# Designs tried in a protein design chat: VHH binders against UDP-N-acetylenolpyruvoylglucosamine reductase (murB). Part 20

Target 1, 297 residues: UDP-N-acetylenolpyruvoylglucosamine reductase (murB), of Aquifex aeolicus (o66805)
Amino acid sequence: MLFLKNVPLQNLTTIKIGGRVSFYAEPSDLKEISLCIDFSKSRDIPLFVLGNGSNTIFGDVRGLVVNLKNLKGFKVKEIKGKFFVEAFSGTPLKDLIRFSVKENVKSFYKLLGFPASVGGAVSMNAGAFGVEISDFLKEVYFVDWEGKLQKAKRDELNFSYRKSPFPKLGIVFKVVFEFERSKENILPKYEKIRRIRKEKQPINLPTSGSTFKNPEGNFAGKLLEKAGLKGFRLKNVGFSEKHANFLVNYGGGTFSEVVDLINIAKERVYENFGIVLEEEVKLIESSGSDGWKVLGA
Below, E stands for the ipSAE of ESMFold2; O stands for the ipSAE of OpenDDE; V2 stands for 0.75 times the mean of E and O plus 0.25 times the DockQ between their complexes.

## First folded at step 11 (VHH)

Design s2 (from p2 with G33A; framework vhh_brivekimig_d4; at its last look DockQ between E and O 0.95; V2 from the best seeds 0.60)
Fold by ESMFold2, look of step 11:
Structure s2 (fold): chain B 297 residues (1-297), chain A 119 residues (1-119)
Amino acid sequence: as target 1 above (297 residues)
Amino acid sequence: EVQLVESGGGVVQPGGSLRLSCAASGFTFSKYAMSWVRQAPGKGPEWVSSISGSGGKTNYADSVKGRFTISRDNSKNTLYLQMNSLRPEDTALYYCARDEGYVYGPDYSSQGTLVTVSS
């Protein structure tokens, strides 16, 4: 494994916005993950764990970005009408969705359309249509911040709306899911949801998905729309004309522009409704002067 | 500031030879192991060879063993890579790197030196 220097980050995210990171690595196994942790600690520099970059917007980062893309694949075992699926952290979530639809698995198909890795989905507790990834979780194997492999059962982990104990506890290495086959054919419902989610996507513009979490009893997209921010543009970034809660890059957008746009949105929503919006998107930058820490934790 | 400047790249025929140089400044050269790393167009970086600070210990990737020779001249702060029996698959940007206990790939702020092996 190599530690690359001064890597541009914009092409490693779905929104295509990013500065440079001091160091970058793509570990392929447990030893290499441990080496990444040791590297950042020994240099006293921050570490960020990157999946598909589907929920992240980068500034400059004086630290280490660890990309889990080489940890891919899953295995399936069926016992007494249940599926146990062991998936590496870097596996695209869509691969598990495809499996679940093929095998008529109950409920999991509702998570279609997340352009995330398995590890990324677990680290944000991805959810849609009344289900969350943690509803299907049996066990997580992770490398703690001392570089040791750990295993935690679902009942030892606390998930809630868009909250996960990862990456705070460590780097997700692999996940075991428990699925059940549906007695009813799920394909028609899958197709309807697939159509609905495709209609929500920006007009082929780079994005990081949802910008803000939904406040209790409300929807961030609705609040933004009522505040006049649907389609609102600030220089090269803006909120989508199709779904106000999607921040999009019109080309050449910068981290500074994103921060300004988010602050405008927070101010206007608070002024109009008295509600304080909280980001779902991860805004990642660092001078490195604060020493070792896990960015975005 | 640490500077590493690669040179000596060019276009050669298969079976030809080329010698790369890496001029180092801004640090005590003899204290550090050094490496060569290459990156073919559209592909990820590949470690090629390493040499200890004194020059007494060398190591090579299997793909270049017997064809490439790494060396250094600590009096000139210069690292070398002698490349013989060149093949089309050796075509890449070549970078030198200071080894700080970890194996480094390209510094994407630097230019490297381009080696093209073609008929």
Scores: ipSAE 0.530, ipTM 0.799, lowest interface PAE 1.4, mean pLDDT 92
Fold by OpenDDE, look of step 11:
Structure s2 (fold): chain B 297 residues (1-297), chain A 119 residues (1-119)
Amino acid sequence: as target 1 above (297 residues)
Amino acid sequence: EVQLVESGGGVVQPGGSLRLSCAASGFTFSKYAMSWVRQAPGKGPEWVSSISGSGGKTNYADSVKGRFTISRDNSKNTLYLQMNSLRPEDTALYYCARDEGYVYGPDYSSQGTLVTVSS
């Protein structure tokens, strides 16, 4: 494993926005993950775990970005009519979705459209259409910030709306899902969701998904729309015409433009409705609040 | 400020030779191990060779062992890579890196030096 220096981050995110990071690594096993942790600790620099970059927007980062894309693959065991799927954190979620559809698994197909890795999805507790990825978790293997492999059962981990115990506990290494086969054919429902996402979400533009979390009792997209932000553009970034809660890059977008646009949105929604929007996307920069140091995790 | 500047790249035929240089400044050169790394078009970065601060220990990737020789002149703050019996698969951007107990890959703040092996 090499530690790369001054790596451009824009191509590592789905929104295609990013500055440069001081150090970058792609560990392929547990030892290399531990090495990354040691690297970060020894230098007292923040460490950021990158999945598919589907929920992250980067500025310039003085730290270490760890990409887990080399930890990929899953295996399946069927026991007493249930599927137990062990998947590495770097496994694309879409691969599991494909499996779930093929085997007519109940409900998991609803997570269609998340361009995240398994680890990324777990870390953000990805959810849609009434399900969250944590609903399917049996256990999580993770590397703690002492570099040791740990195991926790789902019931030992605290998940909530768009929140997980990671990366506070450590770096997700692999997970075990428990799936049940549906009594009904899920294909029609799957196709329906696929259609809805295609119609309502900007799938043809670089994006990081939902910009804001849904406030209690509300939808961020609706609030943004009512506040006149649907289609609102600031230079090379804007809120999508299809979905007001989707920030899109029209080409050449910058981190600063994103931050400005987000702040405008927050202000306008607050002025109109008295609601404080909270970001779902992670804004990572040297001065950002969403980053963390290994020692402070 | 730590600075590393690579040079010596060029176009050579298969079987040819090149000597790369890396001029170092901004730190005590002799106290640090140094490495060469390369990145071929469309491929990930690859470690090539390392040398200890004193020059007493060297290591090579299997792909270049017996063909490449890493050396250094601490009096000139310069790292070298003698490349013999060059092959088309050696075509890459070559970077030098300072090691600090870890193996460093390319520094993309540098352009490196381009080696092209083609008939």
Scores: ipSAE 0.440, ipTM 0.773, lowest interface PAE 1.0, mean pLDDT 92
ESMFold2 (binder alone), look of step 11: mean pLDDT 82; pTM 0.827

Design s3 (from p2 with A97T R98I; framework vhh_brivekimig_d4; at its last look DockQ between E and O 0.01; V2 from the best seeds 0.00; counts 0 for: pae O 14.6 > 2, placed apart)
Fold by ESMFold2, look of step 11:
Structure s3 (fold): chain B 297 residues (1-297), chain A 119 residues (1-119)
Amino acid sequence: as target 1 above (297 residues)
Amino acid sequence: EVQLVESGGGVVQPGGSLRLSCAASGFTFSKYGMSWVRQAPGKGPEWVSSISGSGGKTNYADSVKGRFTISRDNSKNTLYLQMNSLRPEDTALYYCTIDEGYVYGPDYSSQGTLVTVSS
């Protein structure tokens, strides 16, 4: 495994916005993950975990980005009508969705359309249509910040709306899901949700998914739309014409433009509704100052 | 500050030879192992060869064994890669890197040295 230096990040995220990171590595096994942790500690720099980069927007970063893309694949065991699916962290979530639809699995298909890795989805507790990925989780294998492999059962882990104990506990290595076949054909419901996602989401423009968390009792997209921000453009970035909560890159967008646009949105929503929006997207930048705070998902 | 400057690249026909050099400064050269890594157009970086600080131990990727020779001159703070029997597949940007207990790949802020093997 090589530690690359001064790596451009824009092509490592779904939004295609990013500066450079000091160091970058793509571990393929537990030993290499531990080596990345050791590297980060020996240089006193933060470590940022990256899957598909579907929830992260980078500026320039002093640190180590660890991309788990080489940790791919899943295995299925069926026991007494239940599926136990062991998936490595870097596995695209869409692969598990495809499996779940093929086998008529209850509920999991509602998570279609996230361009995330399994590890990324778990680290943000990805959710849609009344379902969260933690609802299907049996256990998580992770490498703690001492470099040791740990296992935690679902009932030992605290998930909530868009909150996960990862990466705080460590780097997700693989997960075990428990699925159950549906009594009824899920295909009509799957197709309905697929159409809703396709119609309301910017399929052809780079994005990092939902920009803001939904505040209690409301939806960020509706608030943004009522504030006049649906389709609003600031230079090379903007909020989608399809769904205001999707910040999109029209080409050549910058981290600074993203920050400015987010601040405009927060100010307008507060002025119009008295609501303080919170980002769902991870904004990661290092100014070269003292201290490190943020690990990506 | 650590500086590594690659040179010796160029255009050569298949079967030809080139010798790459890496001038090192800003650190005690003989204390550290060194590596050559390369990146072909549109591909990820690939480790090519490594040499210990003393020069006593060398390792090579299977794709270059028997054709490439890594060496160093600690009195001149210089790392070398002698490349013989060059193939079109050796076309890449070549970088030298320090082994500080971790093997570095390319530094994408630096130029490297371009080797093109073409008729």
Scores: ipSAE 0.584, ipTM 0.845, lowest interface PAE 1.1, mean pLDDT 89
Fold by OpenDDE, look of step 11:
Structure s3 (fold): chain B 297 residues (1-297), chain A 119 residues (1-119)
Amino acid sequence: as target 1 above (297 residues)
Amino acid sequence: EVQLVESGGGVVQPGGSLRLSCAASGFTFSKYGMSWVRQAPGKGPEWVSSISGSGGKTNYADSVKGRFTISRDNSKNTLYLQMNSLRPEDTALYYCTIDEGYVYGPDYSSQGTLVTVSS
């Protein structure tokens, strides 16, 4: 494994925005993950775990970005009509979605459209249409920040709306899902959701998905729309014409533009409704005396 | 505001025992799983143990399994860690967390309690 220096991050995110990171690595096994942790600790620099980059927007980062894309693959065991699926964290979520659809698995198909890895989806507790990925988790294997492999059961871990114990607890290595076969054919429902997403979300432009979390009792997209932000553009970035809560890159967008646009949105929504929006996307930068900075949730 | 205050740390000889406590406030304690994590001098944070909200489920790191026992009293909003057969390698600052653990880099709001095992 190599530790690459001064690596551009823009192509590692779905929104195609990013500065440069001091160090970058792509570990292929547990030992190499531990090496990354040691590398970070020895230099007293932050370590950021990157999945498919579907929920992250980067500025310049002074630290180590660890990409787990080489940890991929899943195994399936069927026991008494239930599927137990062991999947590495770098496994594309879409691969499991395909499996779930093929085997007529209950509800998991609702997570379609997330361009995330399994680890990324778990870390953000990805959810849609009334389900969260944590609903399907049986156990999580993770590397703690001492570099040791640990195991936790789902019921021992705290998941909430767009929140997980990771990466605070450590780096997700692999997970075990428990799936149940549906009594009904899920294909029509799957196709319906697929159609809805295609129609209502800007899938043809680089994006990081939902920009803001839904406030209690509200929808961020509706609030943004009412505040006149649907389609609002700031230079090369803007809120989508299809969905006001989707930030899109029209080409050449920058981290600074994103931050400015997000701040404008937060201000306008607060002024109009008295609601403080919270970011769902991760804004990652490091600067000066502030060190590692995560804006929003 | 969520507050976690650890106590019970101290200096003990190898083979000795300590009982750590964590007083929790600012949230519905029984709704959340809780964890202990530790950070040894010069090392990164290490997950030690977790317990479910009801206390019915517990889990331990291999390094402490059989020696440490996590428990909680939801009526007192308190988390406990009974540590037996302590070893020098158990020396660390111990933190109570809401199963989210400690992140290397950012400071945790909790001060932790220091456990030193030495002959």
Scores: ipSAE 0.000, ipTM 0.214, lowest interface PAE 14.6, mean pLDDT 89
ESMFold2 (binder alone), look of step 11: mean pLDDT 81; pTM 0.825

Design s4 (from p2 with R98T; framework vhh_brivekimig_d4; at its last look DockQ between E and O 0.05; V2 from the best seeds 0.00; counts 0 for: pae E 21.6 > 2, placed apart)
Fold by OpenDDE, look of step 11:
Structure s4 (fold): chain B 297 residues (1-297), chain A 119 residues (1-119)
Amino acid sequence: as target 1 above (297 residues)
Amino acid sequence: EVQLVESGGGVVQPGGSLRLSCAASGFTFSKYGMSWVRQAPGKGPEWVSSISGSGGKTNYADSVKGRFTISRDNSKNTLYLQMNSLRPEDTALYYCATDEGYVYGPDYSSQGTLVTVSS
């Protein structure tokens, strides 16, 4: 395994924005993950787990970024009409979606369009159209911050709206999903959702998905639109003309521009509606002696 | 060009001692923290110990605490690992690395030094 110094993060995110990180590694097994943890601890630097980078925007980072892309693949076991799918954290979610559609699995197809890894999706408790990925979880294997492999059942883990116990508990290694076959053909519903996403979301520009969480009783996209932020552009970044809650990179966007734009949005929405928007995307940077700075946390 | 050359490995009985050395060149040695990493046969790599550039701070894996001591001589551009009370589970290829980043394992640039603890 390589521990690389001063690695650019731009191409490791779906929005194609990022500074440089002090150290970068791509572990291929549990022991290498443990090595990464020890590496971080020994140097007293933070460790950030990177999936497909679909929900993260980076500045410059003083720490270790651990990319789990080499931990990929899934196994399927069918028992009594149920599918038990064991998937490594680095597995693209789209691969499981493809499987679920092929096998006519109930509801899981609704998570289409997330360019995330399994681990990333679990960590953010990805959800859409009334389902969350945690709804399908049976158990999670994770490496704790002592470098030990742990196992927890879904019922032992606290998931909520766009929240998971990770990475607080550790690094997701693999998960087991429990799927049920639908009694009806899901293909028409799948295609419908696919069309909706294509029509309503900017799929042709680099983006990190939803910028803000939905406030209770509201939709962030609607609030942003009403506040006049739909299509609002700040230099090389802006809120999409298709969906006001999608931040897009028009080319050459910077972390600073993103932060500024997010702050403008938060301010306008608060001024207009008295609502404090909370970021769904993770803004990760290091500044001064503070180490990790996650804006909006 | 950065060069790191490990030495001092060998075969010892349980309870024995070895001292590993890492000769560094191609960079300002004193400006970089250094680490020892090991890889046992059939196992993944494991961090062992780290030392700051000045030598004022040291860290150890729990598995070696109290038995291993990391040190350095900046005047000689050399990193050391004193290993006492060796155990069979300490058998591994031992690698040194800088805080600038490193490559470890037999298929990479760092070849390491072999420590074998056996009766």
Scores: ipSAE 0.000, ipTM 0.225, lowest interface PAE 12.5, mean pLDDT 89
Fold by ESMFold2, look of step 11:
Structure s4 (fold): chain B 297 residues (1-297), chain A 119 residues (1-119)
Amino acid sequence: as target 1 above (297 residues)
Amino acid sequence: EVQLVESGGGVVQPGGSLRLSCAASGFTFSKYGMSWVRQAPGKGPEWVSSISGSGGKTNYADSVKGRFTISRDNSKNTLYLQMNSLRPEDTALYYCATDEGYVYGPDYSSQGTLVTVSS
């Protein structure tokens, strides 16, 4: 494994916006993850964990970006109509969705449509259409910030709406899901959700998914639209014409433009409705000692 | 001012050839081993090839061995990558970097030049 220097990040995210990072590594096993942690500590630089970059927008970063893409694959054990699926953190979520549809698994198909990794989805507690990924977790294996492999059962972990104990506890290494086969055919419901996502969300522009969390009792997309921000463009970035809560890159968008656009949205929504929007997207900027943190705007 | 600047990228048909150049200034070029690195859309950086400071040792990733040739001209402070028999999977942003400084030394890397292989 190599520690690459001065790596451009824009092509490592779905939004295609990014500066350069000091160091970059792609660990393939537990020992290499431990080496990444040692490297970060010995140089007193922060460590940032990256899956598919589907929820992350980078500026310039002094630190180490650890991309878990080489930690991929899953294994399945079926016991009396239940599936126990052990998946590495870097496994594309779409691979598990495909498995779940093939085997008529209840509910999990509702998480279709994002190029997220399993680890990324767990670290944000990804959710859609009334389910969250934590609803399916049995166990999480993670490497703590001392470099040791730890195991935690679902009931030992606190997940909530768009909140996860990771990466605070450590780097997600692999997870065990418990799936149940549905009594009813799920394919019609899967196809309905697939069409909804295709029709109502941007398809042809780079994005990091939903920009803001939904406030209690409200929807961020509705608030943004009422504030006049659906389709609003600031230079090379903007909110989608299809769904106001999707920040999109029209080509050549910058981190600074993203921050400015987000601040405009927060100000207008607060002025019009008295509501303080909170980012769902992760904005990562230069910092000196944040080896296990993700910084917000 | 230390600078590494690539050129030679572009659009080429499958099976075609391109030659990339990396012009170096602001440091003693011959004292540094050099590498080519590429980054395909949606993927991380992939090491492609390395060459020693003198040019006496070269190494290649398995994916490019036999098709790509790294070379350098220390009198012109220039690193080269000759890319033959190009395939669609070679499509990426290609940039050059110093080997000795890539992990532990000064930050010497370039911005990159896009290579697109398509019909």
Scores: ipSAE 0.000, ipTM 0.194, lowest interface PAE 21.6, mean pLDDT 83
ESMFold2 (binder alone), look of step 11: mean pLDDT 79; pTM 0.798

Design s5 (from p2 with N59E; framework vhh_brivekimig_d4; at its last fold request DockQ between E and O 0.87; V2 from the best seeds 0.67)
Fold by ESMFold2, look of step 11:
Structure s5 (fold): chain B 297 residues (1-297), chain A 119 residues (1-119)
Amino acid sequence: as target 1 above (297 residues)
Amino acid sequence: EVQLVESGGGVVQPGGSLRLSCAASGFTFSKYGMSWVRQAPGKGPEWVSSISGSGGKTEYADSVKGRFTISRDNSKNTLYLQMNSLRPEDTALYYCARDEGYVYGPDYSSQGTLVTVSS
């Protein structure tokens, strides 16, 4: 494994916005993950764990980005009508969605359209249409911040709306899901949700998904729209014409433009409704001056 | 401060030879092991060869063993890579790196030196 230097980050994210990172590595196994942890600690620099970059917008990062892309694949065991799926952290979530639709799996198809890795989805507790990925989780294998492999069962882990214990506990290495076959044909419901996402969400512009979490009792997209921000553009970034809660890159967008746009949105929503919006996206930058820490934790 | 400058790249035919140089400055060259790494177009970076600070110990990737020779001249602060029996798959940007307990790949703020093996 090589530690690359001064790596541009824009092409490592779905929004295609980013500065440079001092160091970058793509570990392929447990030993290499442990080396990444040792590297960042020994140099006293921040570390960020990257999946598919579907929830991340980067500035400049004086630290280490650890990309889990080489940890891919999953295995399936069927026992008495249940599927146990062991997936590496870097596996695209869409691969598991495809499997679940093919095998008529109950409920999991509702997570379609998340362009995340398995590890990324677990780390944010990705959820849609009344389900969350943690609903299907049996256990997580992770490398703790001492470099040791740990195993935690679902009932030992605390998940809530867009909250998970990762990466605070460590780097997700692989995950075991428990799926159950549906007695009903799920394909019509899958196609309905697929159509809804296509119609209401940006497809042709780079984005990091939903910008803000839904406040309790409200929807961030509706608040943004009522505040006049649907389609609002600041230079090369803006909120989507299709759904105000999707910040999009029109080409050449910068981190500072994103921060300015987010601050405008927070100020306007607060002024109009008295509601403080909280980001769902991870805005990641670092000067490196604060020593070792896990960015985006 | 610390600077590494690669040179000696060019266009050669298969079976040809080329010698790369890496000029080092801003540090005590002889105290550090050095490596050559490369990146082919559209592919990820690949370690090629390493040499100890004294020059007494060398290592090579299997893909280049018997064809490439790493060496250094500590009096000139220069690292070399002699490349013989070149193949089209050796086409890449070549970078040198200072070893510091980890194997570094390309520094993307720098250009490297381009080797093109055209059949």
Scores: ipSAE 0.532, ipTM 0.789, lowest interface PAE 1.2, mean pLDDT 92
Fold by OpenDDE, fold request of step 16:
Structure s5 (fold): chain B 297 residues (1-297), chain A 119 residues (1-119)
Amino acid sequence: as target 1 above (297 residues)
Amino acid sequence: EVQLVESGGGVVQPGGSLRLSCAASGFTFSKYGMSWVRQAPGKGPEWVSSISGSGGKTEYADSVKGRFTISRDNSKNTLYLQMNSLRPEDTALYYCARDEGYVYGPDYSSQGTLVTVSS
């Protein structure tokens, strides 16, 4: 494993926006993950785990970005009509979704709209249409910040709306899902969701998914739209004309533009509705006093 | 500021030879191990060779062992990579890196030097 220097991050995010990071690594096994942790500690720099970059936008950052894309693959055991799927954190979520659809698994297909890795999805507790990825989670193997592999059961971990115990506990290494086969054919439902997402979300543009979390009892997208932000553009970045809660990069977008748009949105929604929007997307930048500032955590 | 500037790349036929140079500045060159890394088009970077600060110890990737020779002139603050028996698969951007207890890949603040091996 090599530690790359001054790596541009724009191509590592789905929105294709990002500054440069001081160091970048792609570990392929547990030992290399530990090495990354050691590296960060030895240099006293922060470490950020990057999944598919679907929910994260970077400015210029001082630190180590660890991409787990090389930790991919899953294995399946079927026991009494249930599927136990062990998946590495770098596994594209779409691969598991494909499996789930093929095997007529209950509900997991609802997560189709998240172009994240398994680890990323778990870390953000990805959810849609009444389900969260943590609903399917049985176990999590993670590397703690001491570089040791740990195991936790789902019931030992606290998940909430778009929140997980990671990365506080460490780096997700692999997870075990428990899937149940549906009694009914899920294909129609899957196709319906697929259609809805295609229709309502800017799937063909560089985006970072949902920008804001849904406030309790509301939808961020609706609030943004009502606030006149649908289609609102600041230079090369804007809120999608298709979905107001999606930021779109129209080419050459910058981190600063994203930040500005988010701030504008927060302000307008607050002024209009008295609601404080919280970021779902993670905005990561270096702090002036050493470390990373993560907005939307 | 640490600066590393690679040079010597070019187009060569299979079986040909090239010598790359890396000019170092901004630090005490002899105190640091140095390495060559490369990145082929569409591929990730890979380690090629390393040399200790004194030049007494050298290491090579299996893919280049016996064909490439890493050396350094500490009086000139220069790292070298003699590449013989070049193969098409050696085509890549080559970067030099200063070793600091870890193996470093390319520094993308530098341009590297392009080696193209083609018939």
Scores: ipSAE 0.760, ipTM 0.912, lowest interface PAE 0.6, mean pLDDT 94
ESMFold2 (binder alone), look of step 11: mean pLDDT 81; pTM 0.824
OpenDDE, look of step 11: ipSAE 0.649; ipTM 0.863
ESMFold2, look of step 12: ipSAE 0.463; ipTM 0.791
ESMFold2 (binder alone), look of step 12: mean pLDDT 81; pTM 0.824
OpenDDE, look of step 12: ipSAE 0.627; ipTM 0.852
ESMFold2, fold request of step 16: ipSAE 0.422, 0.433, 0.444; ipTM 0.764, 0.759, 0.776
ESMFold2 (binder alone), fold request of step 16: mean pLDDT 81, 82, 81; pTM 0.827, 0.827, 0.828
OpenDDE, fold request of step 16: ipSAE 0.727, 0.746; ipTM 0.897, 0.906

